# Designs tried in a protein design chat: VHH binders against Probable RNA 3'-terminal phosphate cyclase-like protein. Part 27

Target 1, 375 residues: Probable RNA 3'-terminal phosphate cyclase-like protein, of Arabidopsis thaliana (Mouse-ear cress) (q9c578)
Amino acid sequence: MVMMKKMKGSQSFRQRLLLSTLSSTPISIDEIRADETIPGLRPHEVNLLRLLEIVTDDAVVDINETGTRLKYKPGTIVGGKNLVHSCSLSRSIGYYLEPLLLLGLFGKKPLSIRLKGITNDPRDASVDTFRSTTLNIIKRFGVPAEDLELKIEARGVAPNGGGEVLLTVPNIKTLSAVHWVEEGMVKKIRGTTFSTRVTSDFEHSMRFAARGIFNNLLPDVHIFQDHRAGAQAGKSPGYGISLAAETTTGCFISADTTVSCERPDETGELDVEKKERSPAEDTGVEVASWLLQEIEKGGVVDSTHQGLLFLLCALSEQDVSKVRVGTLSPYAVETLRNIKEFLGVKFAIKPDPLTGTVILKCTGSGLINLSRKLS
Key: E = the ipSAE of ESMFold2; O = the ipSAE of OpenDDE; V2 = 0.75 times the mean of E and O plus 0.25 times the DockQ between their complexes.

## First folded at step 8 (VHH; framework vhh_podentamig1)

Design gi10G (at its last look DockQ between E and O 0.87; V2 from the best seeds 0.62)
Fold by OpenDDE, look of step 8:
Structure gi10G (fold): chain B 375 residues (1-375), chain A 119 residues (1-119)
Amino acid sequence: as target 1 above (375 residues)
Amino acid sequence: EVQLVESGGGLVQPGRSLTLSCAASGFTFSSYAYGWYRQAPGKQRELVAAISGGSTLYADSVKGRFTISRDNAKNSIYLQMNSLRPEDTALYYCARGRKYFVTYGFDYWGQGTQVTVSS
């Protein structure tokens, strides 16, 4: 009888659910924001549980009346074709994509799912970043590229969303361990600007500004425009830019941002800090500069993807993975803790003073998808 | 003040080896990439080799013969040149560039050291 793991608090909620499901470990979480003005689970957290119910069989979700306690018994990951899920607008589709990608890999069947909601939000990795960077990182672990795809059918920004993406994830037997410590040199930069319910001039301004930052650094810079109109433009005005640097060793470093109208916070209160909408040019410069900062931190992934990288390593075959990253993000540190707790995988961490990077090593848990139906 | 000072150049016979050195000062050495350029008479300056972190890049004409390296403790860059050829004759420059960028991001140059390969 797999003992229920008892936890407290709202921290790492998404990751706890993911690891619970992948390890088939039932969990109980108490005191979820119990002392906050608005206690309990947030809409996006509840919505994530619904998503898990869609992609798994026999999952049991028990939430108390106040939402301050959750009992979750994970089901078997099934996957399936032509699934549809409407994401909560309290977080972007990127919030859901991260766990969904990993879950999809270990399903009985390949996963094809349409997600509706917000495609671009500064709080989460954008759908563009997932396409340009996240999927490429996953491929490094032996995931077939031909069946791994994210299509952007419609854009949507806060507050009203209206975006739509189609995710396809192959189900695999095992992830491969990796020796990934060579960063290489940046050989090219690719990017995508988007605009919804505003003039495409914003994209032009962002693109021009961003390119200006890179002009003296490398010649191979291409930023594409994805202006959407009508039904494909969602329900709210906004614009943004996503950038990704590719290195000579196949590393991808990304940065993105979105400018949209203010979304009521979880309390329904408009975060009054009227962040004066920065001019589109400034947005371009800011994201480009951010990308350069991420590149200079070193490592084979950017700060945003460190957690994912560690999860992939921990979930890999029972072999040694070795990876190089920059300064560990708080999210990455928390991820390492959760990995240890759920999977029993420990990382050896060694700083490299010569480069300012960190090398991590682990032996993968050896997760095998035994339920994979050989089509 | 940012300074790059090359040394080690000279006259050598074909087939011989030479090691160039570049001493850097006035900035955090480990925060940048580095490269060696050369300019022959009547020709354009060309990248010979670059180093960023542990990654290296070489021009096709010098691959297998030249090796770029760095020593952070000495704030120095080196170019080991083996199997030298007359066509390697040039003024060699050390350059500082942005970390993890290859050829286009160099912002400071040394004064150069002359390498002459002749019988």
Scores: ipSAE 0.620, ipTM 0.845, lowest interface PAE 0.5, mean pLDDT 93
Fold by ESMFold2, look of step 8:
Structure gi10G (fold): chain B 375 residues (1-375), chain A 119 residues (1-119)
Amino acid sequence: as target 1 above (375 residues)
Amino acid sequence: EVQLVESGGGLVQPGRSLTLSCAASGFTFSSYAYGWYRQAPGKQRELVAAISGGSTLYADSVKGRFTISRDNAKNSIYLQMNSLRPEDTALYYCARGRKYFVTYGFDYWGQGTQVTVSS
């Protein structure tokens, strides 16, 4: 008999599916937006289920007529080469990359998958942040670097996307537990600006504004430009900037943003209030300031990567991980709850008032990749 | 008012030790990084050691001989200087900067305390 973990509501949908799949735990989710004018699963949520069907074998997905109830029996994670998935345009490729990075590690085969859609938006981490920061966090847990990479083949922004990335993920047996409490000091800042179907002058403005803030703090700052034209520019105009700080102990702290649907001549009213700055200049200042704020919070990761950090700790071998973070975000707290629900892993949480940071400690669940499945 | 007050300097023979102290007041102590700089006559000011949280950085010329530390309860930063050499003779400054940044960005400086190493 299939015994299903019963759940309600639309919250944590991505993590619930991820953890259901990694733990081989069937789930039943009821009352998905049942009281809303448009009830049920959203396009990006259905699209995530399609992605799970591509990268696993024998998953069973049962959705009722209104989309308000899902029964999900996870399949065996296979991975494989030459996979292609078109992501829903209601969310960016980044929405899908986080679960794929973890699923790919525990597949029967290494994962190589091409994802099409939106590469940069303000809601999900940009593909640049995945490359600069997210992959480096994962490598800390004993993942080999040789096949863990993300190639940006085309950029696309809202509303029409047209971007494309190639993700490769090695398969592994286990993740290593970590002792990762030393934040270090910032030694370099790297970044990437991009522009699609707009002038590359927007990138120059963002770069110079951001460098103006960092030049008073450290010498090693380099922000690269990535202007895209033709087919590689996607289908919508946009620009943005992704920044990452690397510390002396190998921590990466990130911030990014994207401006889309905006044309240069339609931002004229901003000139009245901010005559000293263009919209692109403001974007550069804002993302640089956000990076500094994330650094000042402390911890070995920025607030947006706390959830991933805790997932990695909880999935690791049955040994103790100890990590330092800044103030726990609401998403991080949600992640801890889902980890306990699916993996039975409980974190000990100890604030450190002398540094203004928090230490978290757990024994990993000991997830093992049983790569020899009958097929 | 923000203040950084150095103390503990003096005249000492080569091979001996000194401890410099820097008392901080007028701001939230744990919110900043701190450094010790020194300036010998005719030379530029150089970083000796820096601390942010539990992380430290040392100039090559003092590594292994000097130790920077902090005491948040006393709002104080210390420089333990062991195996002193005549070339360590300088005016030593305590400085405050943005947390996690120690190469530039020091925005407040003490008056300095003189260390003189001679026979």
Scores: ipSAE 0.463, ipTM 0.755, lowest interface PAE 2.0, mean pLDDT 89
ESMFold2 (binder alone), look of step 8: mean pLDDT 83; pTM 0.836

## First folded at step 9 (VHH; framework vhh_podentamig1)

Design h18V (from g13S with A33V; at its last look DockQ between E and O 0.63; V2 from the best seeds 0.00; counts 0 for: pae E 2.8 > 2)
Fold by OpenDDE, look of step 9:
Order: sequence, then C-alpha cells, then structure tokens
Structure h18V (fold): chain B 375 residues (1-375), chain A 118 residues (1-118)
Amino acid sequence: as target 1 above (375 residues)
Amino acid sequence: EVQLVESGGGLVQPGRSLTLSCAASGFTFSSYVYGWYRQAPGKQRELVAAISGGSTLYADSVKGRFTISRDNAKNSIYLQMNSLRPEDTALYYCARGRKYFVTYFDSWGQGTQVTVSS
C-alpha cells in the first residue's frame, strides 16, 4: 500500500501535483492557506486538478468544504486526442502548460489538447515563450520534435481571456540524460509582438524599441507581429512582446511581458492603482533589457526555465545529467527540494566563481513509460 | 585602462603554423568574450574566431585550421593558426566583447601582422 505523503501549505502546489502524478504517489495537503482571509485552494489550483482528471484515469480528488485540505490520488496518465480544457482566468495558460507538457510525455497515448483562457500574462510564461523556448528545451532531452507543437489559435489577455491554443505532446519511453554546460554565444534573437482589441501601433512601438536595444549587439534580430482581431483577439484589450535569444550551442534564453487591464488580485481586491500604462516603447525596452540580463546571467536556460530543466534531468534515464545555470532562482531551489522529496534524486551543486554560473549534476530517476502503447 | 596587446605575428610560408597571443589588462578578464579579427588590404575587417567561456566560434574560412583558446590565469587569448594560406595574410586584432555575444566588441588591440608568402 503506497503510503500517502503528507504535506502542508500551498507552496509548490503545481509541482507537488505533477510529481505526485509522475511518481504515482498519493498526497495529502493540509492547511492550505488556512490562516488567510480567503482560505483554501485558488480557482486556478482547483482548475489544475480538473485538468489532471482529464489527462489521467482513476484519479481521486478530495477537497474539503473549505478547500484547506486536499487528498489526491494520482491516476494513470492517459493522454488522448482532441481533449479540451478551459483554464481558469486567474492564471494564464502557461501555468497549466508546464505540468501538462511533462505529463503528456509519459502518457499511454500521445496528447492533443485545446486549452482556453489567457495566453499572455506577466505572471506566467507566455504561450510565445513556450513555443520559442520551452519546447526547444524539452527537445534536448530526446523528445521528438515532429509531434511536439503549440499552436496559438486565439490570443487572450486578462481579465476576460478568450485565448485558445492547441498543444500536442508525444508520449515517450524515457527522457535522455544530458550534458549541457556550454552556453555558447548569442547568434540570433527572435521575437513576437501581439495586440488584442487595440491598435497595432503598440506592436510597432514595442518592436522598434526592442530592436533598438539589440542593433549594436547583433545583426540577426527579427521580431514578428501577431496582431489579432475579431474572434481571435479574445475578450480584453492588451499587447505584449516575447523575445528569445538562440545561442551557437542551441540554448534558448527568453523574456516576455504583457500589458493588460488590471486584474483583481487573488483576493478579489482591485488594485485600483491605475498603474499608468507604460508607453509601449518602454515595454519594448524593458523586455529587451530583461533578455540581456538573463543572457548575462549565463547558463543554458534562463531563470524561468531552471525548474523545468531540473525536472527534466531528474526524470531522465538512470544516467548522469550535467547542466549549467545562472544564479539559482527561488523557484529552482524549491524545485530541487521537491525533486528530492518525490523522486529521491539529489543534485550535486558546484558554483563556478569565474563565470558566476552553477553546475548541477544528478543521476536521473529512470522513469519509464511502461504504459506506452507501441504505435 | 583597458589594454589588449597582440603578439606572435610574422612572415611565414604557406602550410606553416603560427600562434598569436593577446594579453589583456585593466579589467576582469573572465567577464568578457574575446575574439580575433583580421583585416586584409583593401578588405573589410572580419571575425576570425571568438571564445566565450568554453564555447568557440570560427569563420568558415578558418574552420578546422584555426583554434582560439584562453588562459584565465594569464589573462591571455591565443589563436593557433595551422595550415596557413596566402589568403590568411592580414592584420590580426584581438578584441574584447560583451559576454555571450558574437559580434559585439568594444575594445581592440593595435594588431599584429601576419603575412603568408612563399
């Protein structure tokens, strides 16, 4: 009888569910925001549980009346075609994409799922970042590129969303261990601007401003425009820009931002402080500068993707993975803890004082997709 | 003051090898990308090789023949040039660039002349 792992608090909720599912470890989480004004699970967290129910069989979700306690028995990851899930509007689709990508890899069947909701939000990695960067990182671990795709069919921003993406994920037997320590040099930058329910001039301004930052650094910079109108433009006005730098060794470093109307915070309080919408030009400069900062931190991935990188390493075959990253983010550190707890995988961490980067080594857990139907 | 000082240039016959050195001073050596450029008479300056950490980049014309390396202890960059050709004749420059970028260089040495002639 696989003993239920007992945990407390709301921290790392998404990762806990993911790792629970991948390791087939039942979990109980108590005291979920029990002392907060609004106790219990948030709408996006509940929605994530629903997503897990869609992509797995025989999952058991038990939430108490107040939402302060969760019992989760993970099911078998099934996957499937033509699945549809409406995401909560409290978080962007990016919130769901990360666990979904990993779960999809280990399903009985390939995964094809339509996600509806917010495509671009400053809190989560944008769908553009997933396309340009996240998927490429995953491919490094031996995932076939042909069946790994994220299509943006409609864009949606806060608060009303209306975005729609189609994710396809192949199911694999195992992930490959990686030796990924060479960052290379930036050889090109690609980007995408978008706008919904506003003039495309915002995109032009962002594009121009961002390009201006890069003009003296490298010649191969292309930022594309994805203006959406009508049904493809969602239900709220907004605009944003996503950038990704590609290096000579195949690394992708990303930065993105979105400007949209104020969302009520998780507590429903409308932060009425009308943050004066920064000029679109400033947004372009900001994101470009952010990208440069991420590049300068070093590593084979940006700060946002450190956690994912470590998960991929830990889930890989029983071989040694070695990776280089910049300064560890808090999220990354927490990820390492969760990995140890659920998978028993420990990372050796070696700082490189000369470069300011960190080398991490681990032996993968050797997760094998045994339920994979031999197509 | 940022200084880059090249050395090792000279006259060599085709097929011979030559090693260029660049000594850097006046800044934190490990924080930058380094490159070798060359400028032949009547031609534009071109990137020959670059090094960032352990990663290297080469122009197609020198790939397989030239090797760029660094010694952090000596604050030096090297360009090993093998199988030299007359077309390699140029003034070679050591350059300091922005970390992780291929083409951005902000500091240059005075150059060292390499002449390949029979």
Scores: ipSAE 0.532, ipTM 0.786, lowest interface PAE 0.5, mean pLDDT 92
Fold by ESMFold2, look of step 9:
Structure h18V (fold): chain B 375 residues (1-375), chain A 118 residues (1-118)
Amino acid sequence: as target 1 above (375 residues)
Amino acid sequence: EVQLVESGGGLVQPGRSLTLSCAASGFTFSSYVYGWYRQAPGKQRELVAAISGGSTLYADSVKGRFTISRDNAKNSIYLQMNSLRPEDTALYYCARGRKYFVTYFDSWGQGTQVTVSS
C-alpha cells in the first residue's frame, strides 16, 4: 500500500469514510474547511471516526493540529456484541446509522451496538424511519430479515438528546443484485408520533391533521402514539411524527419531522426559525403533504433513501441491478460520484418519459466478506 | 375544467374484443392515476383496472383478458378487452385519482356502454 487516495475539502465526509473502509482504500483529505473562521473537522465528524474505531480493528486516524488534514487508514470491520457509542449531539443517531448499517453487514462478526444521542431531528432520518423503511430496503438485497433490527429504548431530541437505540446487523458474505422497478400502489400508511417532556396533546393534533389528509385517499391508515416519560423521555422537550406508506409490491416511502427548542450547529448557532413556525397541526399537515409528494415522484424508494439504494446496488455481487427512482436528490447524485471514485462502478441512467421516473442500472463491485464468521 | 370522455363501447359477441378509450383534458395528465370502473345494473361500481406510473392493477375477474395502458402524448387511457363474456356487460367509466392511490377517485367520465350478448 504505497499511496493514499488524495482528496480535498469537507464535502462527502461520511461517504468517503464509509467507502474507504468498505473498499480498504486509505485516504488523505486536505483543506478541511481551511478558509473558514472555525477550520477543520466538526464534532460529529470526529465522533464518526470514534465509531469507526469501535467497530473496526487497527484503523489508523491521523489528524493535524487544526483538524484541516486527515489521514485515514481503514481497519478490518469486526462488529461484535455489547458495543456502546455516544453519538455527538450536533447530529442525530441517524447520521451514524446510515454508514453503520452498511459496515455491519461486512463485519467479521454480527454487530450489536447501543447508540446514545438524538433519536429524532429534521436534519437526519429519524430512528422511526430507519425501522419502518430503511431496514426493509436493505432486506431486499438478501439480508436475513430476523437478524436486522432497531429497538428504540429511549427518545431524545435536540439540544440535549438522552435517547438510546439498540441496533442489530447480521454479517453476510455478499449482497444480492436486485431487479426492483415496480412501485405498486399504496395499500396502507403507518406512522408513529412521539412526545418527550411536552403534553401528548401535540401528538393528537399531528395525528388528526395527517389523518384528515389521508382519509380521502385510502382506508388503511394507522398512526400510533409513543409518549415517553421518565428516563425514556430524554433530556429535552420535543415532539414529532414519522410516516411510511407501504405499496402492493412491498415498497416503503417515508417522511418524518421533529419539533424541538434548539438545533445546535458546530459553531453554536441556533436555527430557531423553523421551530417557531411549526405548530403541531401544521406539522401534521406538512409531513403528510411531504409523504404524498415523495409518493408522487415515483420510484421504489423515497428521495432520502436513493443514496442507500445506490450504495447497496454498487456493493452487490457482480451481476446487474436495475432500480427505478424519482427525481434524483442532491445526496443521491453525490453518492453516485463517490461510488465511481471508490468502487469504479458506473451507473447507466435512463429516463423513462412515460412515467416521469428514472431507471438506473449497474454491475455490482462484488464485495465479498472473506473474514465472515457466524458465531 | 377537468374532463374525461370515454369512447369505444358497443354490442359485441362473447369471445370477441373491444378497445375503450378515454381522452383527458384540463389538467396535467402525467400527475395522476387512472382507472376503469364498471357498473352493471343492480351491482356496485367496481374497479376493473388502474394504471399509475409504471404500475398496473387488475380485478381478478379480468386478469389475463384486459389490459390497461396510457399514452402521455395523447393524454389518453385505454382498456383493451379480450375474450369478452356476458358478465362483462356494464357501463364503463374512466376515472382519475391521486397518483399511486386506487381507492378514491376524484373525477369521472360519463361512461360508455359495453354489452356482451350471445
Scores: ipSAE 0.327, ipTM 0.681, lowest interface PAE 2.8, mean pLDDT 89
ESMFold2 (binder alone), look of step 9: mean pLDDT 83; pTM 0.833

Design h22T (from dx4 with S52T; at its last look DockQ between E and O 0.83; V2 from the best seeds 0.68)
Fold by OpenDDE, look of step 9:
Structure h22T (fold): chain B 375 residues (1-375), chain A 118 residues (1-118)
Amino acid sequence: as target 1 above (375 residues)
Amino acid sequence: EVQLVESGGGLVQPGRSLTLSCAASGFTFSSYAYGWYRQAPGKQRELVAAITGGSTLYADSVKGRFTISRDNAKNSIYLQMNSLRPEDTALYYCARGRKYFVTYFDYWGQGTQVTVSS
C-alpha cells in the first residue's frame, strides 16, 4: 500500500503535483491558505488538477468544500493526440507548460495538446521563452527535437486571454544524464515582440530600444515582430518582448516581459491600479537589461530555468549529471527540496569562486517510461 | 580609476616564447571579461585572445601557440606566447570587456611592444 505523503500549505503546489505524478506517490495537502482572507486553492491550481486529469488515467482528486485540503492520487500518464485544455486566466499558459512538458515526456503516448488562455504574462515565462529557451534546455537531455514543438496560434494577454498554443511532446524512455558546465560566450541574441489590439508601434519601439542596448555588445542580434490582429489577437490589449541569448556551447539565457492594461492579482482579481504604462521604449530597455543581468550571473541556464534543470537532472537515468548555474534562486532551492522529498535525489553543491557560479551534481533517479508503447 | 597596465613585451627571436601580463585595478576584476589585442604597423587592431568565465577564444593565427589566462587573486591577465613568428610583431593591448561577451571592450591599456626578429 503506497503510503500517502502528507504535506501542508500552498507552497510549490505545481511541483508537488508534478513530482507526485511522476513518482506515482499519492499526496494529501492540508492547510492550503487556511488562514488567508480567501482560503483554499486558487483557480489556476484547480485548473492544473483538471489538466492532470486530462493527461492521466485514473487520477483521483478530492478537494474539500473550502479548498483547504487536497487529496491527490496520481494516475498513469497517458498523453494523447488532439487534447484540448482551457487554462485559467489567473495565470498564463506558461504556468501549465512546465509540468506538462515533463509529464508529456513520460506518457504512454506522445502528447499533442491545445492550450487556451493567456500566452504572455509577467508572472510566468512566456510562450516565447518556452519556444526559444525551455524546449532547447529539454533537448539537451536527449529528447528528440523533431517531435518537440510549441506553436503559437493566437496571442492572449490579461485579463481576457484568448490565446492558443499547440504543444507537442514526444514520449521517451529515459532522460539522459548531462555534463553541462561550459557556459561559453554569447554568440547571438534572438527576440520576439508581440502586440494585440494595439498598434504595432509598440513593438517597433520595444525592438528599437532593446536593440540599442545590444548594438555595441554583439553584432548578431535579431528581434522579430509578431503582431496579431483579429481572432489571433486575443481579447485584451497588450504587448511584450521576449529575448534569448545563445552561447557558443549551446546555452540559452532568456528574459521576457508583458504589458497588459489590467493586471489580475494573485487571486485573479483585476488590480485596477492604472499603473501609468511605461513607454514601450522603457520596456525594451528593461528587458534587454534584464537579459544582460541574467547572462552575467553565469550558468548554463537563467534563473528562471534553474528549477527545471534540476528536475531534468533528477529524473534522468541513473548516471551522474553535472551542471553549472548562477546564484541559486529561491525557486531553485525549493525545487531541490522537493526533488529530495519525492525522488530521494540529493545534489552536491559546490560554489566556484572563480566565476561566481555553482556546480551541482546528482545521480538521476532512473525514471523509466515503462508504459511507452513502441510505435 | 580603471587601469590596465601591460608588461612583458620585448624583442625575441623567432620560435621563442614570451609571456605578457596585464594588471588590472580600480574595479571588480572577476566581474568582467578580458582580452588581448594587437596592432601591427599599418594594420588594424585585431583580437588575439579573450577569456570570460571558463571560456577562451583565440584568433586563428595564434591558435595552438598562444594561451590566455587569468588570476583573480592577482587581478591579472596573461598571454603566454609560444613559437613566436615575425608576423606576431605588434603592440599588444590588454582590454576589459563585458562578462560572457568577447566583442565588447570598454577599457584598454597603453600596450606593450612585442617584436619578433631574427
Scores: ipSAE 0.806, ipTM 0.916, lowest interface PAE 0.4, mean pLDDT 93
Fold by ESMFold2, look of step 9:
Structure h22T (fold): chain B 375 residues (1-375), chain A 118 residues (1-118)
Amino acid sequence: as target 1 above (375 residues)
Amino acid sequence: EVQLVESGGGLVQPGRSLTLSCAASGFTFSSYAYGWYRQAPGKQRELVAAITGGSTLYADSVKGRFTISRDNAKNSIYLQMNSLRPEDTALYYCARGRKYFVTYFDYWGQGTQVTVSS
């Protein structure tokens, strides 16, 4: 019997598995939705476990009959080429990309994996945001730029997906600590609109509305149209927009959304508070407004990337990282808790009254990829 | 009600220093970006320096000679001008804009004249 870190509940499932695997810490999770009408692990959570079995070697997964207890012994991260994974349609590919980006860095071999499913969904960051923003955050920690790539081969939205991406992640020895406190000033805005199995007029409407807001703020705004047809358009009608602001010091701040047929959650219940269909113009205005709100919060990343930022800092070499963020999101706070639980890394948090932002400092755990193999 | 009031201008010999001040009132000071612009006779208004959050921006012609700063307790923005040259002669304006954006400003002060001559 292996000594296991004991945990309860369904919260932080993705991060618990990620950190368990990176730290080689076996875990036992009890009472996973034990008192709910439909108890146990959800399809996307089981699917994540299957993905871990693909990208690691010798992982052991033991789930009880009702799915309310999981024993997970992490394997060795291998990576490799020609990997394919069909993601559950209950969540988007973005749910899986975040852990893969970190796991792939510490693999025996570079990772090249094809992910099939939903590319754009409001619950998770879109594949466009991963490409425009998330990858740039990772590169600041010493990851080679040319070997870190996300290709969008086909788009798919809820409910039936049909999208496909190819993720390439280099394996590295260590992540570098960062001193990243200068937000800079917004110098350009870039974006992508897409449509699948609907008229490309939706893309024009979203772009026009967003530009109407940004043209009063800065001149350098460019929003691409990415209309997909045939096999590349997936299996469901939808449209969406992803935006990123780049600052003079190389920060990226993002916002995105997708409009599609409403998908029931894994329990069969619909979100009754969801707004019914929005005109494409309203969608463009909403995302542009969200981007401006994220920019106004300050910091070197938007609120949705705070968790990733803190994970990168905590996984870095044993040196001090110092980063500036806006108001901490609930997910970011939970990320700090999980980091302490698995890595023993504590962040010092100090408000900066001059700017209304928050400075976080930590000494990285010093994760080293001892099994690295470049060929 | 919204006010930006510049002060500190005057006649100064080349090579000397001068500090401009801009007192802000009628709005929440910390919610905006700020800039100093100048306009010489017959020329267009040009950005000299800007400050927002923890970041500053300077025109190439003043880098290393001018320093922009802010004091949130006094609701004030400053421009320290060292090693003044005759080409720095201009009417200097304080301006405010949206936080983190320094391309377009929505309010301007009256200006304070700086004249650099023997």
Scores: ipSAE 0.464, ipTM 0.743, lowest interface PAE 1.9, mean pLDDT 90
ESMFold2 (binder alone), look of step 9: mean pLDDT 84; pTM 0.847

